# VH-VL binders against Large ribosomal subunit protein uL3c (RPL3): the designs that were tried, part 29

Target 1, 266 residues: Large ribosomal subunit protein uL3c (RPL3), of Bigelowiella natans (Pedinomonas minutissima) (Chlorarachnion sp. (q7xyp4)
Amino acid sequence: AAAARASSSALVALPGGRMIEVPHMTKDYRDVKVCSRQRKWEIREHMRDPIKMGLMGTKAGMTTYYDDEGIAHPVTVIALEAGNVVTQVKTKETDGYDAVQLAYKETRDRTIPWPERQHLRKHGNVKAMKHLKEFKIADVSEFTPGQQLKAEELFEVGDLVDVSGTSSGKGFQGSIRRWGMKRGPMSHGSKSHRQHGSIGCSATPSRVYKGLKMAGRMGNERKTVKKLPVMMVNDEEKYIVVRGSVPGKKGTIVELRPTKIVGKHC
Short names: E, the ipSAE of ESMFold2; O, the ipSAE of OpenDDE; V2, 0.75 times the mean of E and O plus 0.25 times the DockQ between their complexes.

## First folded at step 17 (VH-VL; framework fv_zigakibart)

Design u1 (from r6 with heavy chain T55S K57R Q102Y, light chain R31S; at its last look DockQ between E and O 0.01; V2 from the best seeds 0.00; counts 0 for: pae E 14.7 > 2, grease 19.3 > 18.9, placed apart)
Fold by OpenDDE, look of step 17:
Structure u1 (fold): chain C 266 residues (1-266), chain A 119 residues (1-119), chain B 107 residues (1-107)
Amino acid sequence: as target 1 above (266 residues)
Amino acid sequence: QVQLVQSGAEVKKPGASVKVSCKASGYTFTSYYMHWVRQAPGQGLEWMGYINPYSGRTKYNEKFKGKATMTSDTSASTAYMELSSLRSDDTAVYYCAREGWYDYYFDYWGQGTTVTVSS
Amino acid sequence: DIVMTQSPSTLSASVGDRVTITCKASQSISSWVAWYQQKPGKAPKLLISKASSLESGVPSRFSGSGSGTEFTLTISSLQPDDFATYFCQQYDKYPYTFGQGTKLEIK
């Protein structure tokens, strides 16, 4: 019985108002080893050659991907705006470490400080870009200033990526929400339902220790979600789809980096 | 029904090249990795490599690097393997095999193509 | 490369017999083993995946077991259609490797 693969497509708005249709994909993650105790989308090891380079992108939004078995996967669409051009190649010889600097998101010349503008002109004759980020990689020999990187050349379905970005700001939050602290009794005359509680002793040390977890600003921090599988890469439509959520709100810049696999995860 | 149909038997001289085809049907060709496996007469199975038809990326067994070249034509739903600089020890049955959806086993196989290298 | 050592190379048995084929890996490969049946002049047919998972359409008389370095394929009651060559395969690491094969013959 040819299971009628319900072609579920999802519409996602990219930056600039362009609408894309994310097609139903039947591609799997067979190039990634999964632990038997983990779900199919929980990846243990990358079995292919490691990704050589990362990219910057813009979080476009989230949608649902349905696989051939009808399993729903939450996915994030990352738009690839103008950019991802190599501006500078750093080497151990010149800078003490190997890295490739990318420029991302085209902007007007007047919006870029003069020194930065000159940097872009000097190293790659690159147009004014809003964001500059360095990617540390093992071999920088394949990259040259002015080179336009393509997602399809760097990423393949099933690849694991670490996605970094600035998390959504949540403002000033209490200790329960921010740190997962337990609440007090809700009954028996309690007036301390969500209060922090004791923050120290009176005589010794007669102070609050630095770093004590308390209420405060939550979010707006650099966060990395690790080992996200690439679900789709489309350079024609300029987007990449990864399984799971990535840091930040729609429109925020994210960095896609090769996943660092350390140790045994099973 | 999933079917893999390979090209017919080939007889070649040493030093020649041969290109074997594997036509896939009954499934989305670009959704599955296509592997090639060799079997010498009276011998076991030897994994040669795979191609991802979607991206065109390939991975080869080190033993067959430079010997085998894997390609695909998505419009024809056909995978190809070319063997260069044929030697007598390249005489074998060559199989295309589809990798499974869940694991790295081979769930469907072509009927095999016999390549004979004779002086 | 991971070496899969299959034993025995040849096995003679009668219809109705219980048959066991063993495959040993040179290193621990968890449960990433598949078993195939190959008849003369035919392509291999997948029987078992993940060491013990029976494929659809395969008779229940076939079973797989094992983890780590030692794996077994068992036929509980041999049928005339079961006389063939059997291969184990590891898919823990590239390159994928197969056992040498076990030829099951009629006694």
Scores: ipSAE 0.012, ipTM 0.521, lowest interface PAE 10.2, mean pLDDT 84
Fold by ESMFold2, look of step 17:
Structure u1 (fold): chain C 266 residues (1-266), chain A 119 residues (1-119), chain B 107 residues (1-107)
Amino acid sequence: as target 1 above (266 residues)
Amino acid sequence: QVQLVQSGAEVKKPGASVKVSCKASGYTFTSYYMHWVRQAPGQGLEWMGYINPYSGRTKYNEKFKGKATMTSDTSASTAYMELSSLRSDDTAVYYCAREGWYDYYFDYWGQGTTVTVSS
Amino acid sequence: DIVMTQSPSTLSASVGDRVTITCKASQSISSWVAWYQQKPGKAPKLLISKASSLESGVPSRFSGSGSGTEFTLTISSLQPDDFATYFCQQYDKYPYTFGQGTKLEIK
């Protein structure tokens, strides 16, 4: 059976209502093979190079491509929303380690804390962004605060990437700040106050507050899916497509990094 | 203060080439894409393409692929566009424009360079 | 290619008038529209981004609205310095395209 393209060209919705149509896989996408002998060799030679920069995206949805043997393969569309702007560049001399901080997903000033807004203005005069993430890389000298990163400059079709995500769409820093703001007021213990006969907690720790901070709701579980082939990179239409599944539901913010490790068989 | 200063007007014969420059100041040159837009006399604006000054990578409007060549010199904070095999239809004002702050619109424009192609 | 169609092509108005310029896209472009002002012999100047976001230093009498396929630039009270040509531009999909322009003239 011959390979066939996915029907409908499936529309994929981005946050904010923008709809994109992911094109059917072409020959150049259909021919991307996971772990070919030549491709594996090329990746191993690349692993001798310094760790390279990544970027952030938003999980938009999934679609299907068929390989040469007619086997269906799921792919994930990752939207490139406004952002991927360098803010702070850290060096071993100034900060004890080399890293580049990246801002992603423009938002209104009122939705981020004042200290974070001042941080963005100080480092590269960046507009208010919903997410900040640090990327530890080998060579930070090529990056400048305010620099706009483009996916086509970082990734090619056939590259292997590691994709990381969190259970919350707000990212790790946003979640921590949000928890702190929620904990400030003491006026929200009304359910506990209905049991006036037992004001003091039991001998166990304060479980009502532990329950609010315990796993699932406050833990920000991070998951990394490794060695995903890049199937398509399109800065014009503002998306990147990877083969396989990506952490989280539609709308989850993800981090794409060049893979560091390639197994003998991928 | 962001400024884009372009080279002066050029008059060329059909078949010649011209290289237009766009010198940037007041910002980190390599941090922003530079676009080129043309405006034929009395007509609207046409997007020609961009260059990423950091990497040298370019993207061209299909209409101008093979006609225009975009380069940059990071040490001089200058973007260049060369037009080859000039025709009378290439007579226009050519603008450089900076891609805006983490958005893809144009927030600053050069003053324009008039290229006239005549026999 | 996404075609941006502006109307009207020319508009005559007096100082103090309210003026509305419309731009239609041939397909949905969400809110990825910019508006530019161009005076004769000068480069375009950005007024509005994201259909409705006013650029710093642009007078508040300028406003933009719309999403999807129809977008509007409004000048609430014309000043003498506002007589120019106005362009819309989509920046959702390459190639970026511009409307044909609206020339705003004094009566």
Scores: ipSAE 0.000, ipTM 0.441, lowest interface PAE 14.7, mean pLDDT 75
ESMFold2 (binder alone), look of step 17: mean pLDDT 92; pTM 0.929

Design u2 (from r6 with heavy chain T55S K57R Q102M D103E; at its last look DockQ between E and O 0.25; V2 from the best seeds 0.00; counts 0 for: pae E 16.2 > 2)
Fold by ESMFold2, look of step 17:
Formats: C-alpha cells, sequence, structure tokens
Structure u2 (fold): chain C 266 residues (1-266), chain A 119 residues (1-119), chain B 107 residues (1-107)
C-alpha cells in the first residue's frame, strides 16, 4: 500500500504532455557524499579540474517523494526538450576564448531572424532553435558543430551542478516582502514622523538602506542555484532530476553547469 | 533519400565471429543514432543496442552484452556490429535502424543481414 | 523489461474489412508506442509513432490510439497491400521491446 502511494506522488508531466514516474529515493541516496576529510580533499582537487560542458533544459515540475524510511525528498524534474545541439565552437586561436555554443528547443524557421538562421546553417546545419547559449569550457576539442549532446555523457548521479534560470516574476509589489517593512503602531496618535529609529541599523544618512528599498523588481532576474546534487539522469526519457528547487516556474528554460567552485561542502 | 544498405548474408560455424556492416546515405551520418535489431526465425524483433556515430558511445541491451560489439566509421558513413562466439541460436536476420531526429523510434531500416550458424 | 503483448497473433480478413490489432504493455508507457508493418522478406516500415501520429506517406486508412497500457492499430478498409505482419514497439524505457507480431492473412 505504502509503495503504491509513493509511486502515485512521483508522477511528473514533461512539456510535451509525456508523463514520467520519478521513483523512490534511489540506491544512490547512500552514494551522496558526506563531507569527510577525504571528501574535502577530493573537493579541493576537483577545483583544479578543467571546466566541463553543461546543457540546457526546461523546468518540468517540482515534487516531493518519500523514501522507504518515510523521509521526504524535494526534487525538481528538468525536461530535455528537442535540442542541446552544438553549433559554433570557439577557440582562443580563432575567437580569443574557448567556448561551445549550444542550441536548444526546436522551433519554426520563421520564428528566428534570418541572420540567426544562417548562423545555424553555417555551424553544423542545425535546425531552427529557440535558444542559443555559450558555455565557456576548458577543452573544446571534443565538440563539433552539429553534435547532439546526451545528458548521460555529461552528468552522472551524485554530480553537483549549478542551475541558472529566470526567477519567478513578482512585479513591484514585492517591496514589503523583500525588506520586511512594518507599518507603524495602530494607535490613534500614531504619526509616522514620530517614529524612533534604532542605534546602528538606522544610522542617518541611510544611503545603503535607501538603495535597498528602491531596488527594482523582485524576481524576473537571472539566478543561479548552486551545488544541487544530480539524483537521476535519463536520456531515453529526456529528463534530469536534481535535489532541491531551481529558479523559475514550470516551463522556464534553465542552464545546468557543473559546479565551478565547490568550496565548503557541509 | 535516406538509405541503409547492409552487407550480404553470412554462414558461420559455431564459435566463429561475424561483422555486419550498414552503409548510410542521404543524410548526415553523425547526427543520428544507429540501432541494431535482430529477428530470429519465426520470432519477433529484439532491440540489441545503439551507437552514437559522433561520439562512439554505445548502449547495449543486457541480453547482448559480451555478444555484440557496435562500432562505426565516420569517414565511410558505415556502422558495424560484430557478433562473437557464435552459437546456433544466434541465427537471425540483423537489421540496422536509424533513430528519428531527436526521437527514440526507428524511421528507416536496412534491408537486413541473415546470419546462419550451423554445425 | 516492459513486455508488449499483441492480440491476436494471426488475423484472417478480406479486402474491405475493418481490422483492429491491440497491444498491451506490462506497465504504463504513456503514449510512447510505435507501430511497424513488415512484409515477407522485407524490413519493418514505420507506420505510427507516439501511439497516434501517422508517418508521412502512410495511407490515412491506418490509425492508432491508446495511452497508458493499451494501444490499438486500426485499418479502416483493408487493401491487398495491407496483408503483412504488424508489430508494436515501446520506446519508453530501455531495453526497447516489441510485441510478438500479428500476421494479417487473406481469407
Amino acid sequence: as target 1 above (266 residues)
Amino acid sequence: QVQLVQSGAEVKKPGASVKVSCKASGYTFTSYYMHWVRQAPGQGLEWMGYINPYSGRTKYNEKFKGKATMTSDTSASTAYMELSSLRSDDTAVYYCAREGWMEYYFDYWGQGTTVTVSS
Amino acid sequence: DIVMTQSPSTLSASVGDRVTITCKASQSISRWVAWYQQKPGKAPKLLISKASSLESGVPSRFSGSGSGTEFTLTISSLQPDDFATYFCQQYDKYPYTFGQGTKLEIK
């Protein structure tokens, strides 16, 4: 009965309407590294490794599932829509820096500007794609225009990734939530200019404080959530599962990159 | 016009090996995964695995691990599948099949190569 | 492994008949089913993908339906060229698996 309940809670819809079942916490749960002295040494050594290639995906949904011990594990499913095809490969020799440009999410030819369409034709004869992003990496020699990337070739369970995307929009109404501003006392004689300030935090002038209060919109910005463990990788079903949440709403395009700087872990 | 042309029929003794070829034309060979499917006499179709001709990466059905080895030659636009330690139950028609663009079903098939293993 | 079970194994019919072939999966596979036609001595030919999407160049008398665990291939008005063996295939999970086939014979 408990197994049937857990299976029902793991169902997630992909962008094309295809459904997948995200299983219970896998055996790989025990393979998730805990920061021991040996693990900390491995992290330091990893910081010397070359920057590796990432890929793009679409946030399909968030879910919570319970393992065999009854512990809830929040996960985000990232769909791999049609794309992740290498277009331009840049080198220090030809372009002044090493990068691989990746095209993602097939679209109609007329949806993209003619110069961009010609760019795709020149670089691997890639179909019209809605998104183009560069990934600056250490070694571009294994990538060629027209190459289709598979998630299983780039990531494995237990890898730490940084996920970038546009945060959920909250408009200008987010000021109260961002700064935690409070309304003054509700007494009959409550006048806002009679309010007493506090020592230190409300020093006059409050230049930094003014800038924070008048900061633009909350949300609708590029955000990167760092050090998310990869829980599952499945290129046959076109998804990656990471532990935790990623920026944006369902349908947001995200970039998955190997964690560049691992720093403290624990 | 997409076309997959396989090598001719083979007759082998038990214990021998055979290498089946699949020559692709009419499309960019490295942009599409190549799969292998077998059909034993009077039986259905069995998926054997695939090769990514660009990276050389393979994935095998567990049933055929150690039996089949898939390779490709990008310059010749040709995929290969080698069967080792042949047994009489390896007698079958072997097909190469192209994976559809960014999909996982097979849109074009080779004509098939009959491999017969007899004493 | 996901088992695909076709029914019937052999079907006898006449030109002009409406025929249906069913394929049952051992677990839910959404709509990730393809249907192939195989004539004697020939390679299979793709008819339908995604349970119901007709491949280009395939006659409109062929149709597919289903989702989850049960899928159907229908030929609305049988033609002489349609006498062949038909296979369903799931491509939801590795290893990909095929049904055992349905041989459509002339009555």
Scores: ipSAE 0.000, ipTM 0.413, lowest interface PAE 16.2, mean pLDDT 75
Fold by OpenDDE, look of step 17:
Structure u2 (fold): chain C 266 residues (1-266), chain A 119 residues (1-119), chain B 107 residues (1-107)
Amino acid sequence: as target 1 above (266 residues)
Amino acid sequence: QVQLVQSGAEVKKPGASVKVSCKASGYTFTSYYMHWVRQAPGQGLEWMGYINPYSGRTKYNEKFKGKATMTSDTSASTAYMELSSLRSDDTAVYYCAREGWMEYYFDYWGQGTTVTVSS
Amino acid sequence: DIVMTQSPSTLSASVGDRVTITCKASQSISRWVAWYQQKPGKAPKLLISKASSLESGVPSRFSGSGSGTEFTLTISSLQPDDFATYFCQQYDKYPYTFGQGTKLEIK
């Protein structure tokens, strides 16, 4: 009797305070081609058609749940709040490129600028939304203004997604933390424990090169984590689960995009 | 103007099947989910399921799995719902309803199709 | 399934009256509630979405409020055209469910 290790139900709070229980993964994820850098699983090719479109979501948090083999998987729960409505379809003919614009996260009319409000009204009579993002895709003909996109229609377990967002701000940081520079000696009369050190030579080049890594603001930048596998999609509970971490703190907006496979997988 | 026009009333015997149609006009048919809702005489509304006309994917209320089959014809901008193995308790008005903006409410409704199951 | 309990089942009122209909959810559903008006022999008509958002073309005498488990539809001054059956709907989780309805009749 394989002692069913009581897989601790992973509880995650969604925006609005609703708690969800993330179920344990089925064996289906093992058929997903995953990045070997992220995990040491047997890589299998999944047979599903490629993802055609992305979504916006809200980072709800991270948790860990176990598969049937007792392997722990760090995952991020991404809440799907009101939105993901097509507001505008851009084409090569009209705008010079193909893209679908989505609106995400309902807000009050008074909280958005008037031009943006008018834009939403003009293009499909969409209610006030806080976020507008464009997704460049190969074929935009399938999308029309006013269309509500659902996660279960776009994503399946095993799909690979690129998740983009704004990374957590860490303020002004030293060179050690920001760039991983080594510290100086702590003894032997050292007076430069965590100082940056030399930034160049006097005679040549007689200047500090542009782009030299120094202390400065860390985080609060757009970052993309690539090739994250989708572990679960649930439109009933309005969330998607991806393996790994995504940029930002809880409550930040993230973009899920189809993974662009270029070159080697990992 | 958005319009949903359903097929006419049906009278069927127990065990028979019926297929109700809902013709959509005034909007892009494939851009909106089409839902089906029934209402028994003198009773409330009951959600049956939906179809995505674009992908053909469906989701059913567990109560109606095996009872209702939803299909669509994009060329005709028409959604269909077939009810199989009809019983007396299937007697109701059946509505097609378009999913609205933002969330899963219904902004436009068909006029309803009365299905009567009598021996 | 989420149960939506609507009260009262029947309400008698006069033209000009303030009318309030209540819908209680069996669990917290945030603001994911819609209200519909249905006249005899007609399909339901959407009045309010997200508990309090009035739909286009709906008279301002209609208003919705509530969050969590309790929701209300209010008609500030009843008009002759308002006598109908009203339904609440939750769209937080599948399956979507409706209240049993409130029939608003002339007193």
Scores: ipSAE 0.024, ipTM 0.564, lowest interface PAE 6.2, mean pLDDT 84
ESMFold2 (binder alone), look of step 17: mean pLDDT 93; pTM 0.941

Design u3 (from r6 with heavy chain T55S K57R Q102F, light chain S53D; at its last look DockQ between E and O 0.01; V2 from the best seeds 0.00; counts 0 for: pae E 14.8 > 2, grease 19 > 18.9, placed apart)
Fold by ESMFold2, look of step 17:
Structure u3 (fold): chain C 266 residues (1-266), chain A 119 residues (1-119), chain B 107 residues (1-107)
Amino acid sequence: as target 1 above (266 residues)
Amino acid sequence: QVQLVQSGAEVKKPGASVKVSCKASGYTFTSYYMHWVRQAPGQGLEWMGYINPYSGRTKYNEKFKGKATMTSDTSASTAYMELSSLRSDDTAVYYCAREGWFDYYFDYWGQGTTVTVSS
Amino acid sequence: DIVMTQSPSTLSASVGDRVTITCKASQSISRWVAWYQQKPGKAPKLLISKASDLESGVPSRFSGSGSGTEFTLTISSLQPDDFATYFCQQYDKYPYTFGQGTKLEIK
């Protein structure tokens, strides 16, 4: 009962005004491309690489970073507050999977529930922390409860990281960022409307280059931005700088994880 | 039961070197930075630098670059600080101090090691 | 480097007195100040962190306050055991720096 389906295309304006033709997407998934045997093997091998440890931080803001050659980079500064201490080490034997639980951002004992306080005492006698998060990693043997992690031990300049966090609320802006591709972007971002401006501004108010398809559901949800280069790591001044934007507003707690080197996924 | 136990007092001549040890117990040695602080006789405290026992990385106060060398032995849970080309103004009590769990100030101190440089 | 300046350098007082020691930073360091007590021949002992947080086991007669560039350590009713040298320390930025010390002596 297979029938050839007509695809229609949408024209998309690229930076500089050039138009390209994008095929119309259909709801009939008979057109879904199947990965070759070689490509499936490549993806499978990459996904078997060891997953390495990450850490948590606080979004401090965005700015422009000039490298040694004077080239401007839009960057996000992520502050390292008190924390990043290992609490619980989970293994397949004890918990059914391998993970390290990390505590971040010291708080008062009365701020957290008694069961959580006792959990911290049991697992490394860790001070009361505002956030607990698991990091599923390949090799948990290097980590012990109570262990303090430092960013310079985990990341180097030039590493690629995935940054996860709760995105900021963007009712109308969310609609604009992900709207359809009927005619390409209706508006260029604020940056392209001015030769100088708020490069690296915080997300509120934000500048938008493209619209969104999903009105009203963008923001206030868990999001990961992948493959962000680490531009600077400094444990002495307690920050990490990554290129690009990260989820959430200034003050949002984010998780940094090393990026897998990934090929195309089916 | 965190304890930092330092090596005994040393008397040295100018131009010699000395290596002070700081043995840690009661916690995971590699999880915390170890700092060194000196106190000359009748004087205040000076921060010398730290070592990360996990990676071996060090940071030095500019004043002590080239004078002090900080190392650690993970298997012995011991931090070391070596002073080279000793001068009379290196006479001081040298403390090791653990950087606090989350607070980055010094929560535990060794008993101190007196180094005396005399001609 | 952030310079920490203590005043006074020496303070004479009697048992029962209220004493105040001031520490000024050369730039804003928020509340990232610790206070230490040192008796002759002993290692420094932490009294206060985060400008005002009392370390466990430290008597309640000790208190700290301040933020930004000016910080104080106060002893509300001086006891014989309190005659010692006191140091402030900033831990906002490397290199960590200490005040020059305040020697608290019996009058």
Scores: ipSAE 0.000, ipTM 0.427, lowest interface PAE 14.8, mean pLDDT 73
Fold by OpenDDE, look of step 17:
Structure u3 (fold): chain C 266 residues (1-266), chain A 119 residues (1-119), chain B 107 residues (1-107)
Amino acid sequence: as target 1 above (266 residues)
Amino acid sequence: QVQLVQSGAEVKKPGASVKVSCKASGYTFTSYYMHWVRQAPGQGLEWMGYINPYSGRTKYNEKFKGKATMTSDTSASTAYMELSSLRSDDTAVYYCAREGWFDYYFDYWGQGTTVTVSS
Amino acid sequence: DIVMTQSPSTLSASVGDRVTITCKASQSISRWVAWYQQKPGKAPKLLISKASDLESGVPSRFSGSGSGTEFTLTISSLQPDDFATYFCQQYDKYPYTFGQGTKLEIK
């Protein structure tokens, strides 16, 4: 029974203040299977051609989509700003490894160092871009300097991607929040509610071991969320929608890479 | 109700091309993959490939690469398969089949299009 | 390519009989097998998905079983409407492949 389509369109603000209406997602994500264990997503490798290349994007925000079955899907909209232009193609012969370098987010010439500017000019005569990232891929033969990559050519609904970015900074945090340590008793005369506890012994080793989990800065680290299904790709409006959350705050740069599948998924 | 209606029978000479159509109704055309399956007379079923109407992306059986070209028109909710350089061994009934939503089986089929290649 | 070997090629049976059709895969394909019924001049009709899931509208006399490499379609009590050709299909990997078919005829 086709449950009545509740209007699942959502308004999302893209970088630059442009408001877009994201339409209801298609059902093409069905090629992503859910494992019985912890609802882990599993890709059927045979169902799609391999993703050949990654992209950079800007986290625009999160929203919720409801599918035809009434299931709510938390999704992240990733804006594709000006960029994702191939600047350099590295090969085993020239650089010792295969990779494609992308430039992302157009900027003024004066805002980038001269050497970088010259690099962009030399390699594909690319305009000044704020971000340069390399994507290691198996076959670089299809890419040329100056090539504008399109999301719809690289990604399809149902594909799994790894999304990398810098996580939100949370400042200096205690051991409970940072490491999930347990608290002490709150009553009965306790003086150790949220304290870290012992950090070592006096005589031996007479020091704190390196790497001991303690209070400290939390966040602002490179993190990767793996195996996120692509829910929508729209090159006209310049955004991609992935299921789940991605690292960082709104406006941060993220990298979309083909999912690396290692071992058993379930 | 989901329906797949294919174009009528075709008779072609060797070396010619034929384009078979499959019109979908009763569901969102872009939400499901459309597959093509061939059946030679008195023979089994052979998977040819699929098209994703949403993206236009296709996947072909290696056996039919260069032989079959799959396209779609979203405005008409119609999938097309073109066979080129027809030979006598291309004589068969060609089916369009919708891929199921939850699994990759074929839940709905067209009625089939008979393509006869004769000198 | 995964080869689906279906047996027997032809089966003669009477109304009321219990019939079993087998399909063997050249490699393990978990439960990614579908069964179809095809009548002369008609398109295949889906009967079973995921090796054992009976499709809506299919009589309960049809059942599927198996996992890995061996799969079976069983008709518990053959009815006159069941005389047709049956096909197994794997959808574990591309290219999808079908069995050669089993023609069920009246004895």
Scores: ipSAE 0.007, ipTM 0.523, lowest interface PAE 9.7, mean pLDDT 83
ESMFold2 (binder alone), look of step 17: mean pLDDT 93; pTM 0.935

